VHH binders against TBC1 domain family member whacked (wkd). Designs and how they scored, part 1

No score or structure here was measured in a lab: all are predicted.

Target 1, 363 residues: TBC1 domain family member whacked (wkd), of Drosophila melanogaster (Fruit fly) (q9vgl8)
Amino acid sequence: MATAPRSLDTISLCSTVSSCPDRNGFYGGFQRTDKPKEPLSKAQIIAREKKWLYMIDNWSIYMSKNYKKIRDRCRKGIPKSVRPKAWFYLSGAYLLKKKNPNVYNELLEKPGNPTTIEEIKKDKHRQFPFHEMFLDEQKVGQIELFNVLKAYSIYNPKVGFCQAQAPIAAFLLMHLPAEDAFWVFVSVCDVYLQDYFIPGLEVIQNDAGILEGLLKKTCPPVYRHLQKHKVEPLLYMTDWFLCAMTRTLPWETLLRVWDCFLAEGIRVIFKVALVIIGASLSRHKVRKTCTGLCETLAVLRSPEEHIVEEEFIINNMMRLNLRVEDFQIEHTRQKARRAKQKAQQEAESSGSGNGHRRNMPTL
Below, numbering starts at 1 at the first letter of every chain, in headers, positions and changes, except where a header shows other numbers; antibody chains aren't numbered by Kabat.
F is the ipSAE of ESMFold2-Fast. E and O are both the ipSAE of ESMFold2, at different seeds. Each is the mean of both directions, binder to target and target to binder. V2 is 0.75 times the mean of E and O plus 0.25 times the DockQ between their complexes.
[cut] stands for letters that were removed.
The coordinates of atoms that the task and the answers printed are left out; those that the model quotes come from them. Centres of patches stay.

## First folded at step 1 (VHH)

Design b1 (framework vhh_h_nbbcii10_fgla)
Fold by ESMFold2-Fast, scan of step 1:
Structure b1 (fold): chain B 363 residues (1-363), chain A 124 residues (1-124)
Amino acid sequence: as target 1 above (363 residues)
Amino acid sequence: QVQLVESGGGLVQPGGSLRLSCAASGFTFSDYSSYALGWFRQAPGQGLEAVAAISGSGGSTYYADSVKGRFTISRDNSKNTLYLQMNSLRAEDTAVYYCAADLYWEDSYEYDYWGQGTLVTVSS
């Protein structure tokens, strides 16, 4: 959450842009420079705020009978003033917190797994080092980040800690008090990104195959280019999916994507990925300069500024001609491919002579 | 062909517990399916009541005031199954319970899919 100026002296210390954090708390800006956007009128902002507050006050009715309205309002962008409360409701964290009074504090009192705790301590220093909450070891954000990650590792010991979780937790802490951020984080890790963080990365490997299949349908020339140069999806999409775009997108775009992500789930991450890939490599001129693996990865890992602009991402994500059936088809195909690979692996292991012994006739 | 099949209903004493299951075929309970899933019930001589719902993302849940704290909705995408864990059952929970799926997607196509229902009887 952004801190408001407290005094005229504090305001005076920010007499130059370079001496103060930006409006979102970042010194030197976020990961990428946002394109300036003309703000909505005050009347439009107030109207959207009133609609969101009414919807939250009547959340059970919207959840049971009119989830399409929740989805549509998320796609338009949640007003900044109500976003933390909206995310708390969208994620189901409000109910998790209500069902588990004092559990967060109880988890913090536990020692945890020593190996996991050391991994968290090493990783927390890498998250948004130029944000006002995380500038140094003693800042409240660093303490809160450690606490959320520690608490989660004890709450879900099957997962423990995965490095990709840290930017997600840090991002949530920029919007929510620590305990609320913890319950949103639990929902994100256990529901939205279910089984992503367990050792072996099986789910992300499956999703890489689904992404390739969807790309073949939505942009065949780009799909062919990636196949020609043997550009495997895990080389460019792993951070996009495991971190839910928190390391990838400019701040305003990231907020809009997360508004959609909390309403519609992992499909949003797939759609954003398809927009980035398609837009980055759609022009024949660009593909001709990408003569191999390294050149293609450079383009995908650093998309043109206009491609990651707020309205470009949201509008093109919404314009993708993908139905639910398209995702189901790719999931079915990927399941069949993995079954075939497993059957071939089993046949090869029996054929090579290791494993099953051939029965011999007895006299 | 989309089909939902409920199981787990039966006779139970007040204060008891039951777990209802809803097995889906013709589509998968993945985050990329966009189905919102729910449990509805109809008691004898009464209208259809929404009991619990879970969003397509799985992130949001809804519970009717009458069941809050007693019932828990969950989904297992690997088993393609929706569950309703019912604890501290009361006579007023006696009803036919239906599994339902609503499809939410970008192009505004809508589908309502319902199971055949499973009877839950809580004595007296």
Scores: ipSAE 0.012, ipTM 0.508, lowest interface PAE 9.0, mean pLDDT 81

Design b2 (framework vhh_h_nbbcii10_fgla)
Fold by ESMFold2-Fast, scan of step 1:
Structure b2 (fold): chain B 363 residues (1-363), chain A 125 residues (1-125)
Amino acid sequence: as target 1 above (363 residues)
Amino acid sequence: QVQLVESGGGLVQPGGSLRLSCAASGFTFDYSSSYALGWFRQAPGQGLEAVAAISWSGGSTYYADSVKGRFTISRDNSKNTLYLQMNSLRAEDTAVYYCAAEYGDFWSEYEYDYWGQGTLVTVSS
């Protein structure tokens, strides 16, 4: 029997079999081709459908006494046939619709803010232009998208319209009739992504700091790499959070993530972001190719196909050892940090310094 | 604990065939872990040479020029096993063959490279 080599430090599978890693992944253009999981049998699908329908019929009891069962079933993936009804209940939209009969139709009859309406008209046609729903039913789909966004801008005038809302509304319309999609959209914007779309985007700036703190805890080498190359989270995570992954993830993965998102909230978006960041930059061999800001951003903005595959995202999200308390700690830290920064900026603006010389570039 | 165990080595005549297997224990060939698998060999008195590698999904394979067209690497994730099918064997293929795995657990600071103990392949009449 032979003795194994004592050290692998001088030998790398990546560097020995490819001239250098591509920015998009391992081993020169690695592409995921095989399914990681066998499809569910017809009997298994029917069993899961029956369990979901029973749970929905007893929804208030599960929400109050057995939230863990809802969470666990969402993590397994909601059957396609019951997903629209499940999302309607998970979001609380069924209660919103029940308590507000005819409100959606009343909002559609109102003229709305002219400036906001023109903004919606410009952006609605930029959402999912090649999606089957918008190609085959382009007129109806575009009308419904306009209606949902218009109705919401009147329903919540503090927000009005933010461009990032359009992909969310379009995504929901692919699953739900317009009025039901509207009430899920209201819940997503007003509860799940609370204050995200208010002018100034202050919440996402705070959440960027939270993400960085969580990354320091969960994947310290990646955190150090980002700090070394001055890669600020807003440069790569803004679209992920503001659009709730609707512009980032492939269709099947997006469905699985939203199953979890509607049950567990914004923490799911943080966890998915951590998986993408960690999986993209965890390997020392990959970080060596990312010699600066631009190379690192290229990797983060274009994650490898296998990283955004449904079972990869879900299983690694579940492997994260993050408690609700970890998010609360980071939230508190970031609020304190931003408050200090604001106080410092206010004190500096009250100073006797020469403002014309401040931050003047030498070029 | 993580372990790779090779099997299938032995004595074979020139022009013959052998199939090497590498069974993994202590970790799975699942898609939740970022790792790649490969085969290396070391001939008597020579350095370590890369033979073949296969991506996590099995969709991408790489071969040393000396073995292209003769050797085929494959994996069975359901059996946690890596294979090397060796055809048209030559005297210069005589070596200890090592199974290797690059494992990345992106929830920890540590990256690991795992090696089997090796299996001897002798090509001789």
Scores: ipSAE 0.012, ipTM 0.341, lowest interface PAE 9.1, mean pLDDT 79

Design b3 (framework vhh_h_nbbcii10_fgla)
Fold by ESMFold2-Fast, scan of step 1:
Structure b3 (fold): chain B 363 residues (1-363), chain A 124 residues (1-124)
Amino acid sequence: as target 1 above (363 residues)
Amino acid sequence: QVQLVESGGGLVQPGGSLRLSCAASGFTFSEYDYYALGWFRQAPGQGLEAVAAISSSGGSTYYADSVKGRFTISRDNSKNTLYLQMNSLRAEDTAVYYCAAGFYDSLEYEFDYWGQGTLVTVSS
């Protein structure tokens, strides 16, 4: 017809599984929060802002002697007014920028790799942003996004450009001026998500195995369900990890998760993933309705509203009985498993040379 | 510029089937894009009703209770096209069907772009 309706532009996502609430919470330490978090008073917000500004003014001292205070304040949530500056300091971007004056502008003057530049340009419409600053009518955000991704592709040519980087860069540009966003982005890609974006996706494959091992420890019935129906982690966790939850979580939850992520690193993304998986599939009745791969993936890719709620994610992430040592054990196990797979693959390829097909690079 | 063009509407008898198509231009379908795609309908004398929606990856779908089990939403990224397979059609399915595109945050669909609509009439 001539006129399109606009009376209702937003609808809530409906799960393919019944969302009947469990009054006793979820197995594996995944529990529903009965009480929503009380809004902070203006006095409490101002007090937290003052504490953050003081901490930033004394940042090197806090980082070296009182990191626990930084971590604890991040877990409580960073006040919105100081969050951009806090993220700039948490990421170490302030040191990167200080050590590299004018480097961002110098990178922008370089032509870059023509193939990589064309790839960035082609993904402009595919990677459509969350925020009004990136709408078709507003070019500033799109220009800044292009500039950050171009600059990074020249700064780290081993990576160049990966489509998953665009949502991260866009998210950072919503909080920071372009040059500051660039240095936070460099830290995220090169430190927090180290080697994730190198062609071949070797690190994400290793981390899929780590996630599986942690799930076996934290929620064995869910682990067994995924094994039974051959639900490989890469089918549901790849986007969560490569984009650091930027395409997965509601805005307020995403901000709280990133407050923690910048303080504690990739372990936070693992913990969030475990909460989503465990809470989505912990109940026997839910698993019973998931008769195969497709039904299970539908549940994991469409978590119920309460599971991705700010306080639910943060509280259940903190309740997970996981220490640094648990991650180290799983990392060691996955490294050993991959080494054995490569050795077996080479043994099977003996006497053929370059003619044998390989699914993954050797080194 | 984002444009959506619906096709496949028409007259069908009760119990019949139709497949609606929505061709997109100005953006490309990908498992990594932010576009949620959906179908809405408006019956004569009624308000707008959400029918079905699908996330960018295709991993999340929504169906109205009135169509669940009868309609299937799907997308073909290589053809840049969204589909709605409508089976076991009823007189109450008579409406103008609109294709829409917007953002998906894992919980909620927000639609910014709309097609012109295609009429589906279920009548003997």
Scores: ipSAE 0.000, ipTM 0.148, lowest interface PAE 18.9, mean pLDDT 78

Design b4 (framework vhh_h_nbbcii10_fgla)
Fold by ESMFold2-Fast, scan of step 1:
Structure b4 (fold): chain B 363 residues (1-363), chain A 124 residues (1-124)
Amino acid sequence: as target 1 above (363 residues)
Amino acid sequence: QVQLVESGGGLVQPGGSLRLSCAASGFTFSYEDSYALGWFRQAPGQGLEAVAAISTSGGYTYYADSVKGRFTISRDNSKNTLYLQMNSLRAEDTAVYYCAADRWELGYEDYDYWGQGTLVTVSS
């Protein structure tokens, strides 16, 4: 059923709750950071900020002639002070907003689909329950989250609402004013995660096969372990991909991954997934303790802290020997396999003489 | 505004050659990991058929079995233009040819932007 409640397994229900929020607004949960880390000097931070502001002021030139510089600066991590503006530009949301003046407000005035609105109301309260913006239904973040999801469901009625969209919208609202967050959200759903949220899970099923092919190339022993224990990718990768890691990664790692994701697209989510899988199961001693499906899934759904640390993820993602062409090859292979399976199913169904019952008026 | 404009179509005899061009505006070929580009065709009374595709880097190309060895896809990022070199043309190559651009991310299933089409007629 479409309205089934989502799991909160990636948001710790047993976390210690503090009386004061951390620097990012978290009172508790796995994304709370008690000890702020500042590896860069104030002078280095200011230098990076100036470089980002200059790039944004000359955005069209960098996008057309020096995209590699944008990509490389995203991989180093965007300074916290300029990240919202950088994400707004990286996503193309600045153009979407400019081309659609007042559209967000116009969408909010529309009633929307009653069934979809009720689905949104049931789901919105589950996002970041320990964050100051979302602690209860009266917080401004909860109102803004409802508005962004409602507006999108009217903007793209082919999708309407999918529960996986809620953590993405909530995450963006932590960084951007509601209207700007809406246009970044539109870009993420319609461009970066195109067709992921359409009922049927067709795109994510295709991507599961691509992930398996990439894993076979990058970590053959881990690939063999997953095949041996019948560990299907959809059992561990679905939340990672549909929510763009927003329910999976510690806060600072999530920010670094999204810096890369907005520059390089869904390939970043694949690379992060490959790092988590490889690092979690690469050691023979760990695989030996994973005697079956349940033990293997437990490891993949709750990776060790050091594996999801920001520098570990980013450095190992960059060390993966994967080209754009490697993704295209796996995509082509998966489409060929699915076409073959579909052709076989159609050949079997043709024995009935009619695959679809279409009522025609007899007149 | 994003726009694709095809040119180079026309009447050609069987066995002849033709080069199609697709000029892009509103986006650029000059930055990496931007757009995959392709050619599609629609023959009279038939559905849309994929002909050829080229990755952003040019390192990956795809060709339909019906045109493999006869057609060559290429891109010139400095001119923001996609090309299709068609050799050894056959009557069955008669179609309206469309260029298309996909903001290539692994999650994209289809091409996002389409040209208006250019007619290629192969007849003696």
Scores: ipSAE 0.000, ipTM 0.163, lowest interface PAE 16.9, mean pLDDT 80

Design b5 (framework vhh_h_nbbcii10_fgla)
Fold by ESMFold2-Fast, scan of step 1:
Structure b5 (fold): chain B 363 residues (1-363), chain A 125 residues (1-125)
Amino acid sequence: as target 1 above (363 residues)
Amino acid sequence: QVQLVESGGGLVQPGGSLRLSCAASGFTYSDYWSYALGWFRQAPGQGLEAVAAISGSGDSTYYADSVKGRFTISRDNSKNTLYLQMNSLRAEDTAVYYCAASLDYYSEPFEYDYWGQGTLVTVSS
């Protein structure tokens, strides 16, 4: 039997609105207008695809004996055809899925914490509202986004749900089937962004101090400008770190940064942040226009297009003279500083509980 | 303090060649690698004209149409030095040549943050 024709109201609404998603599924573009990269030749793309497929087929050997080659290939950019599978392997999600068969489906059948579920429902529809997957609550992406976030809230009840997790989950769902996206998301939240989403957001506060210390080392004039105008890192870097740049960078740059992020971890987000800050404010001409806090934040929250261009970010990130030890030194320093501040606040709140003993009277 | 110092200018006959050098100091190693560098020139009574620019990596270069195919820009980041190889010189290439540095790859003079003092190139018979 013939299917009933669509209603006239539905047809009328659809006939009036004519917008097509771009090549990446976005209506009206993604965050900022991408500057097109000079394309690789077909032969170069095929060669890189073959190298990635071979590497994935021999993944344990590369991870144990030739990790540098994985890292170097990520820095060159993963071919679009191989990227989802590469991210699944880079994150270790392939092992998590293999060790936990049916766990994702089991988590979806559980009711979860009612308060957390309500929080997820309020935030899910705010993620990439102009992407074809997420335009409406009835779209498959909205359902899958809810499912991934619900499943994670049950999988890690210590975290439950944090609003910043939603753009990460949505971004992964643009690349991976829901179950695979879930296991990459678990790895990102539990390993790459370890303890970031625990209530209180203590880790990001420490990382703000680390970023400030690294900036003092890499670009002293910009560091001084931020200090002069009392521009605290949490005012501009919080969204960059909690969302792993998913709300910040144009699409092609975001993909390249995530290729590196999944290979090298949170240090990549620090390096990208330093490049954005340095490139935005290192020029004396720009600093002259930033007479205070508001003007400086406006520049940092809306960096010029060339600064967030794919090749600019990746090339400048790789040129930063930062070693693992530099991050460790700043981490230790900031942890000690915050512990001291907390101890001082606790000492002040407790006060003197006992009066001092009077001196003995003279005979 | 960031300082750029040009050298290699002089008098040359039409069709001749010169190589200009720009030595950079006051940059940290990472800062120099992050800066795009360019050559600009100013002929007597004329405004500043962009001649050539090179990205920090050296992977991207720009040349003005008037010099394309005749001039080659290059950099040695181990020496913090920028070069301009000028071949097939013409009378209209006579100008003071300036080295400049910017975090951004711009061809326009007003976009560059640091400038050298200039070196005179005279192309005459």
Scores: ipSAE 0.000, ipTM 0.106, lowest interface PAE 23.3, mean pLDDT 80

Design b6 (framework vhh_h_nbbcii10_fgla)
Fold by ESMFold2-Fast, scan of step 1:
Structure b6 (fold): chain B 363 residues (1-363), chain A 124 residues (1-124)
Amino acid sequence: as target 1 above (363 residues)
Amino acid sequence: QVQLVESGGGLVQPGGSLRLSCAASGFTFSGDYYYALGWFRQAPGQGLEAVAAISWSGGSTYYADSVKGRFTISRDNSKNTLYLQMNSLRAEDTAVYYCAARGLYYSGSTYDYWGQGTLVTVSS
């Protein structure tokens, strides 16, 4: 009798895993937090910190007259000491919190939708299971995660709760006090990832087509490989986009990508995706080993270590020759294509259930 | 809490038909991003083989060359169920069939959730 292969859903403790968390709170090098990093000089760190503190103190002026400077400094990486405050300002959460005093606490006092609350309870223990904040249900991180997701589901009942939101909220709670994390989370869900989490997930389906069109332009051989083996973007990119890379990238890379994401929006996620896809499949020798759907997905879901390193991702993202107009053109094309495809699929499915119709599959 | 349960396996004569079902619990096909659904099989003494996969819309499907024209994969989002219609069955189709789904929270794998499997035996 054959048994099912072990699911990667199953968390198993390795006998070699350290009992102590690292400087970032992770056990056993999860999120690759144990990887050595070459530090910037003290003088460079201090200089960047001073620049960020000055920008934050003069935030309205920079936002209105010199946003390019904010963007450029985000691309260099925000210093660790000022990153939480910088993210709070970049996201506009500082303004949301100021306009809504006590709203977070008021939302927490409400009972919420019972079905949504049960869904949140089932998923909260799955976020960063090897991080000290989230190891079990009694840890402060899991309590705060439940609170942020509950509050948001009441704040935006059109969305309620989508499982992809949980890793984003958990990630923000690792950087910010709960109320501040909540307002950054509101901005991420309502502005940066607008309509992504609405039931049916129609926006990500359109964005899958945009990604495919951009890939056709930037790396035609890889595009052809994915088409040949029927590797639909939703099979690999959905987690990358819905979770804003929080489940995908090593910790230091994730921080650098989010520095850029909060300044430049979803275009950053597209660019990171294109770098991962291109770097993973651009070499003919690699494509030759990817004889079908499953082999190609395995490569895309587990990219080589060097591809997801911070400088590789950031430098290659910046080297992509993609203008804002390229995204706008693809958005228009894919929206039209999606509408036509949906209409054709609905016409096909409306013929289903007739006992007189039989389809003869083609080989 | 995520679980996939296969049903519909059994003994069938060569040339016969079976429909396999995979019922999902702990997530929804329309409300969650679990769009990547597939069927795998493992024949006695052989490795795991991908049989069929279906996209979110049902408009994109994959079939192994060995089953093209004979098997049809489909999904019913309202019932949270994945199907595999198997026609013109051959002795070589004898295997344990596994339902698989791509789970949002568990990256690094092509398919993150697996059912327990259902046995299909094609024999006279």
Scores: ipSAE 0.000, ipTM 0.164, lowest interface PAE 13.9, mean pLDDT 79

Design b7 (framework vhh_h_nbbcii10_fgla)
Fold by ESMFold2-Fast, scan of step 1:
Structure b7 (fold): chain B 363 residues (1-363), chain A 126 residues (1-126)
Amino acid sequence: as target 1 above (363 residues)
Amino acid sequence: QVQLVESGGGLVQPGGSLRLSCAASGFTFSSEWDYALGWFRQAPGQGLEAVAAINSGGGSTYYADSVKGRFTISRDNSKNTLYLQMNSLRAEDTAVYYCAAVYDSFLGYTEEYDYWGQGTLVTVSS
């Protein structure tokens, strides 16, 4: 659930929470930053803002005829002033909102599933507890978070609510008014992270296999280390993928990753994961200190600060040289592998007179 | 007994070419000892700059924007040697060039390199 850097920073700052928020609204926690880094001149920022506003004003033309320009500008980082509007357009939420006038308000008027509503109420207060919007139970952000999650659970009852959705919704509410945040959230859950949150978590199990295959290709010594110590991907990558890095990355890095994620999709999350894993464990000296499962997980859950810096992540993500075809090949391999495992499990279950095995949940 | 030894530096005219070599001893460029390898340079009065890097499998390369299209990094595992082919040399390429190695790491991060050569001087002047 919680990453080692987040847990450590939360514990460290709980007694020294600032009376004033940082420029991003954080009073404390691992995402608070007191040293804003700005590598671009004011003139460069203004130039990039003008380019983004022009692209947004001509969005359909860029999407159909010049998508590479959108992609490249996302990789450079979206200017802070235009980021909310850019994300609203990149996600397709602007079309969803236009096609569904008043639907968000209509969903809020519905009672919803009582069990799901109780689950949402229990989990909403755990998101960004040191941010000005969510600092206490009476803050408007807590109300908006409940509303977005409730509305989505009614909008897509097949999914309902998954705890991993809460940090995504909270993150979007830091950037967008509630209704706009809702439509971006719908797109993220239904398109970008399609089927991730369906009960049973089958898609993330398949994607764990894809990640292993990509690791075997890109960083064989790290792959061998994880296999030797039986470090299953779901033990370290589940939170990264289900929450789209919102509980994992420092604030500025998270924004840059989401700029890319909304343009290029889930492949970005895979590439970020590969960079974190590879950079954390590629050095033989580090692997020597990781004598087992617990030591390896500690490293993966608490990567060195330089590994999660924005330029390091973005630059190394681009250097992986992974093409769409590489993901397609691994997807095909993992689908075949899981089909064989399922067929073997079904054969073992049908051949077994053991009541214990037959009591296992079925699809 | 890990050692990296650079060679091939010297005086060259603008527009000329040089090939730098880095001979590794005390380890091998193989699956048993997979090293990421890089070239770095330090111009007079300047800090250390990453020039080019190649990973253990040779499948991924990095080049600084200032040298892209002019320089080519390659490795010969059978000879335990790293190369930097430098074409279309400019006065700004004048620097001491260092070979560096790190056991199995991502490209282009100077903090991760463990082994360094002594350097070879490249002077681009008429």
Scores: ipSAE 0.000, ipTM 0.297, lowest interface PAE 12.1, mean pLDDT 81

Design c1 (framework vhh_8cml_1)
Fold by ESMFold2-Fast, scan of step 1:
Structure c1 (fold): chain B 363 residues (1-363), chain A 124 residues (1-124)
Amino acid sequence: as target 1 above (363 residues)
Amino acid sequence: EVQLVESGGGLVQPGGSLRLSCAASGRTFSSYAMGWFRQAPGQEREFVALISWSGGSTDYSDSAKGRFTISRDNAKNTVYLQMNSLKPEDTGVYFCAADRYYDSSGYLDDYDYWGQGTQVTVSS
């Protein structure tokens, strides 16, 4: 069969711990690349561009019969010239735009909720300050960012505006014209990060528990350290998940992660988080210096430069010994725990509650 | 950046065994995922087996499962295909291929480097 082997994407990360340092001095199952990979030749770049353009021209066939090829090509990194169009197709935004002609312009003509509009205007500090599109209040990027966030707040009034949405919208506007960026943004907020931005933070709290369970499986010593020092996941993972790494990763790494994120969904954000946590705290020598909550958070909030390097993140993310089933197990466990804690329901009601929105295969 | 040279092909009777080797040159071999593909006379090239950069993950075509074993020795820059219980339908030119991505793909056009191939003939 042409189906991707599931074993290809998982390797035991923490159960193959070496007591000897690798050639660059690293212990603990995380591998550091001692040299950057050779740059692609011009001919190889052109070949990959042609493959992507052909795939996009035949998108419905690839989506229905050969999604593994799309996924594998995303993991290799999408060529810079094709990336905006690829993201537009990967997100399903091309269908959203086609089904909703002129809707973006109609939303822009509406006044919106005055309180929400003022909140959007005040959230300047979440933008990318050094990008030329956002350098001053008169730049077209500032207007486009306001427009995308305003339009979305009217499109989905149940969410309105959440501060974490601004860096996502700004990031997309660096790649796409405003209307296209808007529809990718709609998909990211409503599908990929489904229910994350709804008041109450229920989904992110649930996902914090999933992350803990996955960490217990992939790196037990680090899991035990975090438990010992009462380091709650929401203290370090909230920005990583709510902003889809847009405030966390250096530019080249962020592009590669989003190539994967748009193909494989939230599981990519979990895997990146596990790599950052594991690589930052896997060495016993580092854990010894983290005598409490504050010291541990300082390490997690300022990961070593090599940990957020493009090749390190992608390679170690793929090496994680995690099946799709591992995410499903943790999701089920956390959903059951949350259901059990509801005052008005029986404990057995954890077996009920197939919300249509949470029936997505990619969490 | 990597050159691949296959060896170990030959003529063998049905039920026999062959071990194919693929010698790679280049400093980046240990970072690459590797695959074996074959092409029978008059047919298109098809997937046989794959192995991740570390050797921790392998997969096989339905026809190869239980009979073929792919392995690698990163210290020797070599990948192997041990073929047991060979059948006449296994006859073809066997190609070694490298994917610059460390996780191997079963799709031909995802491979960046190819050897010239080695002939395997299973005949009674």
Scores: ipSAE 0.000, ipTM 0.194, lowest interface PAE 15.8, mean pLDDT 80

